# VHH binders against PH domain leucine-rich repeat-containing protein phosphatase 2 (PHLPP2), part 29

Target 1, 249 residues: PH domain leucine-rich repeat-containing protein phosphatase 2 (PHLPP2), of Homo sapiens (Human) (q6zvd8r785to1033)
Amino acid sequence: SHGLAEMAGQRNKLCVSALAMDSFAEGVGAVYGMFDGDRNEELPRLLQCTMADVLLEEVQQSTNDTVFMANTFLVSHRKLGMAGQKLGSSALLCYIRPDTADPASSFSLTVANVGTCQAVLCRGGKPVPLSKVFSLEQDPEEAQRVKDQKAIITEDNKVNGVTCCTRMLGCTYLYPWILPKPHISSTPLTIQDELLILGNKALWEHLSYTEAVNAVRHVQDPLAAAKKLCTLAQSYGCQDNVGAMVVYL
Below, E stands for the ipSAE of ESMFold2; O stands for the ipSAE of OpenDDE; V2 stands for 0.75 times the mean of E and O plus 0.25 times the DockQ between their complexes.

## First folded at step 20 (VHH; framework vhh_gefurulimab)

Design k04 (from j01 with S56D; at its last look DockQ between E and O 0.75; V2 from the best seeds 0.00; counts 0 for: pae O 2.4 > 2)
Fold by OpenDDE, look of step 20:
Formats: structure tokens, C-alpha cells, sequence
Structure k04 (fold): chain B 249 residues (1-249), chain A 123 residues (1-123)
């Protein structure tokens, strides 16, 4: 079961969208996603409608978690480019499927992300971050990568003045500085795993992983949990679009 | 520091041959998929050839039968033998590497790139 909350804050637009399919791939798995277009409301909606289909195709072609997930992002990115999309979006996908590799585990979780959306697993009451944010500010190695590629970095620390995030879907014209290659993590799920939190930039800017987990781990209703996270972020001064999804495992 | 450094580019007449080299440093190249891309002035970067860590080779239709990709794991290097060169082959050639078995033809799949080497085919 899952709950989703999205709040526009002081903005008049909601540029965060989410994907939730408790039944995926003929009912053998589940997929959850969050997309954040920052100031763009079109692209996250598009991704909400399209990325699950791409994932479905890719999981049929490969059983390797890294391969099918990475290709999902690459193919999606390419399609955006072909469609002439010039804007960018953060994208987070969480795929739960039966675990064929570890007989001790019933299911596995694969998480992939570009941009600033992140997933956090609650394992034994502790947060386990499953995402990585590639940005000029937060990742020196990534910063060096783009510098090596002769990127123009503005004074406000943006690639060509567009974004400080170096991994995104869209913004194809900023290749090869901005790449659609996601961070991917995979873990078997155990009885110690309680829930999964998906959140956008605004959520994680205001809540620590620990605080988020502590806030929701005793909430019975996942929708209430998601709302609580967003409300909590707002109480800490979040004025931007804030999105949270809580998946009970 | 992870680096790819291309070499071997230059001026060649139509019908001539060149061999490009790409030297990898800072990582074990043998575990990576590797590819050559090229970019002509005013054009987009396009796929030329790829070789997977397992040894499987792929080629763009435009270079099939003329170009051969190879790798030397002991030297941590990638090569592109270019035969029967044409004016249309004029471009900056880039070496790229990726650790996963992704779409070979997608430049976006590769996050490690060399600086490129210029190949000019002219009479």
C-alpha cells in the first residue's frame, strides 16, 4: 500500500508528479516514481505517463537490475529529445519484484534516480538512503567530470546558467554535461524493511532522512504519513512544491 | 582520475587508412564497454562502433566493413582501425566508456569521454 501527498506551497503551480502501481509487470511487481520539473509542470506529467511503459519494456528484455533500469532512463531521455523537449526533470523510480537471486528474500528493490528526487528505505527503524544527487555543489567528482568536458559554469554554479544538477531527464541540448544516467541501487527486501519514502528536493531540503522515517514509521495510513511529511516540511519553512510518497512494505 | 586519451588522428586522403588509439587510465578498462563516436562540424555526435566487455562488436551502418574496433586489456587501450576512408568520415573522434551493458549506440549512456582526436579526410 502507498500514500501520496503533493503540496504546491506558495506557488501557483504543481511541478511534481508521481507514479504508483501496486501491481506491475503482470502483477508480479510494483513500481513507484516521483518526478520534479522544478518550474516545469509539463515534463513531470509526461514522465508520469510514459516511464512505466518504458520500464515494462526494458524489464522484458533484461533481468539485470542495473541494465533495465539504466536503459529505462536512457530511452526515456532519448524520447524527450526526439520530441524536442528542452526542459529538464528529476526522476526517481523504485521497482519491487520477486527476488530470484536470493532464496532467503521474497522481493528485491531497485531504485534509480536522476536529479534531486530521492528514496529512503526504513530498515529496522533506521533510514537507508538509496539515491544519489549529482550536482556541482554536492559532488566534487561530478563537478570535475563536467569541467573535464569543458562545460561553461556560471557564477551561480550552473551549467550554462541552466542547472546545477548534472544528471537529469531532458535538457538534451546540454549534452554531454547533463546526462540521463541514473544512480542505481538494488537491495533485497527483508522483514526488517518497514516502508519506503519517495521525496522531492523540497522535502529533503527540510527533513533529514532520520526525521522523515521517525515521523511516519508509526503512522498506520500511508496517505496520512505522506501528508505528515509534507506538512512537516512546510512547518519548517518549505515554500516550494513538496512531494512525498510513502510505501508500506 | 578517470581519463581517456585519444590519439592517431590526422590528415589522410580518400581511400586511406588510419588507426586511432584510446588510452584509459584511472580505472580497469577491461570491465567496461567501450565505444567510438564522432562529431563533424555543425552535426551531432554520432555512434561509430562499440565493443562490450565480453568482446561483442557493433558498428554503425556507415562504417561497416571499413572500420574495426578492438581492445587490448593489457594495455588498457581501445583502437579503431579505419580503412577506405571517405570525406564523410571527417570528424572529431571520441572514445567513450561505460561500466554497464547499456544501449551501445546511445552517447548518453557513456559518462567517461576522451578529448577527441581530429580525423580529416581530404584530397
Amino acid sequence: as target 1 above (249 residues)
Amino acid sequence: EVQLVESGGGLVKPGGSLRLSCAASGFTFSSYDAAWFRQAPGKEREFVSAIRSGGDETYADSVKGRFTISRDNAKNSLYLQMNSLRAEDTAVYYCAADEYELYDTFAEAYDVWGQGTLVTVSS
Scores: ipSAE 0.221, ipTM 0.617, lowest interface PAE 2.4, mean pLDDT 92
Fold by ESMFold2, look of step 20:
Order: C-alpha cells, then structure tokens, then sequence
Structure k04 (fold): chain B 249 residues (1-249), chain A 123 residues (1-123)
C-alpha cells in the first residue's frame, strides 16, 4: 500500500507529479515514481503518464535490472521529444518485483534516478538512502565530468548558468553536459524492511533522513504519513512545491 | 584510468578511404559494447556504427555499405574502415563504450568516450 501528498506551497503551479501502481504487470510487481520539473509542470505530467508503460515494455526485453531501468530512462527521455528540448525533470523510479532466484518467497527493490528526488528505505528502523543526488554541490565526479566536457560552471554553481543539476530527463539542448542515464541500486527486501519514502528536493532540504523515518514509522495509514511529511516540511519554512510518498512494505 | 583514444583521422579526397582506430585501457574492453559517433561543424552528434561485445554490428543508413566496424579484443581496440568517403562524412569521430547492452544508437547510453579524431574529406 502507499500514500501520496503533494503541496504547492506558495507557488501557483504544482510541478511535482507522482506515479504509484501497487499492482503492476498482472499484480506481481509494484512501481512508484516521483518527478519534479522545478518550474515546469509539463514534463512531470508526461513522465507520470508514460514511464510505467515504458518500464512494462523494457522488463519484457531484459531480466537485468540495470539494463531495463537504464533503458526505461533513456527511452522516456527520447519520448519527450520537443517538449524535453529546453525543459527538464528529475525522475525517480522504484520497482518492486519477485526475486528471480526465489520468486515465491521474496521481493527485490530496484531504484533508479536522475536529478534530486530521493528514495529512502527504512530498514530495521534506520534510513538507507537508495538514490544519488545529481548536483554540482554534492557530486564532485559529476562536476569534473561536466568541466571535462567544456561546460562553464558559473559563480552561482550552475552548468552554463542554467542548472545545478547534472542529470535529468529532458534538457536535451544541454547534452552532453546534462545526461539522462540514471543511478541504479538494487536490494533484496526482507522482514527488516518496513517502508520506503520518496520525496522531491524540497522535502529533503527540510527533513533529515532520520527525521523523516521517525515521523512516519508509527503512522499506520500511508496517506496520513505522506501528508505528515509535507506538513512538517512546510512548518519548517518550505514555501516551494513539496511531495512525499510513503510505501509500506 | 578508464580511457578511449582515437587515431587515424586526417585529410582525404572524396572517394578515398581511411581506417580509424580506438585504443581502450583501464577496463575489460571485451565485455563492453562499443560504437562510433561523429559530429560535423554546426551539427549534432550522430550515430555511425556500433558493435556488441558478442560481435553484432549496427550501422546508420547513411554509412551502410561504405563503413565497416570491427573489434580486436586481444588488442583492446575498435576500428572503423571508411571507404568511398564523401564531403558529408567530414566530422570529428568519437569512440564510445558501455558496460551494458543498452540501446546502441543512443549516444546517452555510453559512459566512456574518447576525445575524437578529425576526418576531413575535401578537394
């Protein structure tokens, strides 16, 4: 089961969208995603409407989770077409499926992301981050890659003065500086795994991983849990779009 | 250090031939997919040819029948034989490689890139 909350804050637009399918591929798997367009609502909505169908096709072509998740991001990026030329979106996708080695008794979680949306797993009461923050500030290797490809990193820490994010879906006019190839992480799920939190940049700017896990761990309704996270971020001063999804495992 | 280094570019008259080489180091080249891309002045980078770790080859329509991709895993090398060269083949040619069997015509699928070698077809 899952719960989703998205709050516009003080903005006139909601540029965060989410995808949730508790029953995916004939009910044997589940998909959860979060997309943040920063100041555009168009790309997150397109990704919300299309990425599950792309993933469904890609899992039929490969059993390797690195391959089908990477291809899902690459195909979704290409399908944006002209809409993705100057607009970009962070994208986070979580796929839960039966473990190939023993599909009757366990599940596997695969998380893939570009941009600044993050997934955090609560394992034995402790947060386990499963995503990578693709920003110039937090990723020196990405900063060096962009510089090696002859981009200018401006004094306000932006690629060619445009964005601090080094990977996203769309923004094709900034290729090869801004890339759509995701970070991918896989882990088998066990009884220790209690819940999964997906959140956009605004959520994680206002809540630590530990604080987020502690806030929702004892809340039995996942919708109430997701709303609590967003309300807490707003109480800490968040005025931007904030989104949270809580998935109970 | 993971590297791809292209060589063999130069000036060639129309109808001529060139053979490009790409030397790989710092990774197990034999398990990687490899490709050539090119970028002409003022144009976008475009797919030329790819070869899977297992040997399967793909060619852009514009080069089919004129270009041949090959690899020598013992020498960690990728090659592009270019015949019947035309003025529109003028570009910087890039070698690329990736660990996974992703969509081979997508430049975004490849992690490892060379710095390029210039091929000029004129006169």
Amino acid sequence: as target 1 above (249 residues)
Amino acid sequence: EVQLVESGGGLVKPGGSLRLSCAASGFTFSSYDAAWFRQAPGKEREFVSAIRSGGDETYADSVKGRFTISRDNAKNSLYLQMNSLRAEDTAVYYCAADEYELYDTFAEAYDVWGQGTLVTVSS
Scores: ipSAE 0.758, ipTM 0.899, lowest interface PAE 0.9, mean pLDDT 91
ESMFold2 (binder alone), look of step 20: mean pLDDT 84; pTM 0.852

Design k05 (from j01 with L102S Y103S F106S E108S; at its last look DockQ between E and O 0.01; V2 from the best seeds 0.00; counts 0 for: pae E 17.8 > 2, placed apart)
Fold by OpenDDE, look of step 20:
Structure k05 (fold): chain B 249 residues (1-249), chain A 123 residues (1-123)
Amino acid sequence: as target 1 above (249 residues)
Amino acid sequence: EVQLVESGGGLVKPGGSLRLSCAASGFTFSSYDAAWFRQAPGKEREFVSAIRSGGSETYADSVKGRFTISRDNAKNSLYLQMNSLRAEDTAVYYCAADEYESSDTSASAYDVWGQGTLVTVSS
């Protein structure tokens, strides 16, 4: 079961969308996603409608987590380019499927992200981050990558004055500086795993992973949990679009 | 602190021209949708013109062909060139910025506002 909350902050328009399929791939798996367009609402909605279908096709072609997830993002990115989209979006996908590799685990969780959306697993009451944000300020390796490609970085850390995100879906015209290459993590799910939290940039800017987990561990309704996270972020001064999804495992 | 400051308003005769300026601070104007609004005494604030982050321009029917909106990214500024001014153009003109990409021309779509500059068209 899952709960989703999205709040527009001081504005009425949401630039965050989410995907939730408790039944996926003939009912044997589940897919959850979050998309954040930052200042645009069109691209997140488009990804909400299309990215699960791409994933479904890719998981049929490969059983390797890294391969099918990387291809999912790449194909989605290319489709955006072909459609003439010049906008960019953060994207987070969580795929739960039967674990055939580890007999001790019934299911595995694969998480992939570009941009600023992140997933956190609650394992034994502790947060386990499953995503990576490629920040120019905090990731020297990523910064060097874009510099080596002779990117122009403005004083406000925007690549060619367009975006601070060096991993993104969309903005295909900014290749090779902006890449659709996701961070991918995979873990078997255990009895100690309680819930999964998906959140956008605004959520994680205001809540630590520990705070988020502590806030929802004892909430029985996942919708209430998601709302609580957003409300908590707002109480800490969040004025931007904030999105949270809580998946009970 | 995010701020917009208008300038360039004044008294002008009918048929005359004025150029309004809006200086932005605390944010990069080029990344925002920017617009001009005006409010005449006793009337509601109305949309005049907008320039989107992508560069597209929109004008109210009442000012189309007479007014031109533009940006200077180096100066982090917005401008409104007003030609062939009419008495009905008399108003306080406001600069506004919208963080989110939208085609909405309503005042509620814009988050940041200047203090306004008075334009008076009179013989």
Scores: ipSAE 0.008, ipTM 0.278, lowest interface PAE 8.9, mean pLDDT 92
Fold by ESMFold2, look of step 20:
Structure k05 (fold): chain B 249 residues (1-249), chain A 123 residues (1-123)
Amino acid sequence: as target 1 above (249 residues)
Amino acid sequence: EVQLVESGGGLVKPGGSLRLSCAASGFTFSSYDAAWFRQAPGKEREFVSAIRSGGSETYADSVKGRFTISRDNAKNSLYLQMNSLRAEDTAVYYCAADEYESSDTSASAYDVWGQGTLVTVSS
């Protein structure tokens, strides 16, 4: 089961969206995603509506997690077409499926992301980050890549004055400075894996991984857990769109 | 349509050499990053070497000093010169290319793939 909370904060628009399918491909697995368009609501909604179908097609073309997740992001990026020329979105996708290398009761989790949405696994009570933050501030190698490619880093710490994210879906007019190629990680799930937290940039700017796990670890209702995360971020001063999803494993 | 076609595979004795070629068509090859991967029976595709559109070259540790990647953009072709071949180099070799910049040696970084050419190194 899962719980999702999305709060506009002090903004007029909600530019964060989520995808949750506890029973994906008629029970083969589960899919969870989070998308953040920063100032646009259009791309997150397009990705919310289309990305699961792209994943379904790609898992039929390959059994390799790295291959089908990377292709899902690249195909989804291309399918944005003109809508993705000047607009962009962070994207985080989590796919849970039966682990063919272990007993039939075993599952694996594959997480792929561009941008600043993050997934954190609670394993044995401790946070296990499964995503990479693609931002100028938090990823010096990405910042150096962008500079080596002659992008201008403005004083507000943005690539050509547009975004702090070095990778996202869309923003094709800023290629090759901004790339759609995701970070991908996979892990087998065990009984020690208690829950998975998905959150946008605003959530993780206000909560540490440990704070987030501790806040929700003993909350029985995943919707209440997700709301607690967003409320905590707001109590710490978050005024931006904040989204959180809690998935019980 | 976009296409990559490998050639130059064959049977060679240990210590020998082969040169693999990959012909690209249906896209602007000079703007793409390109790579060679290989797959031995029972293994995942393994990175061998890459060359960026700007000419930077990367090699897997297992082939450094023995293999040389190159490209000829006028002929839309990618090459792999393989010297000092060993039995462990036996695999199907794949040409790959991607239009989006990548810093990763993972197969997932490449969108366009060839069908492969077999290299067998045996006595």
Scores: ipSAE 0.000, ipTM 0.128, lowest interface PAE 17.8, mean pLDDT 85
ESMFold2 (binder alone), look of step 20: mean pLDDT 83; pTM 0.845

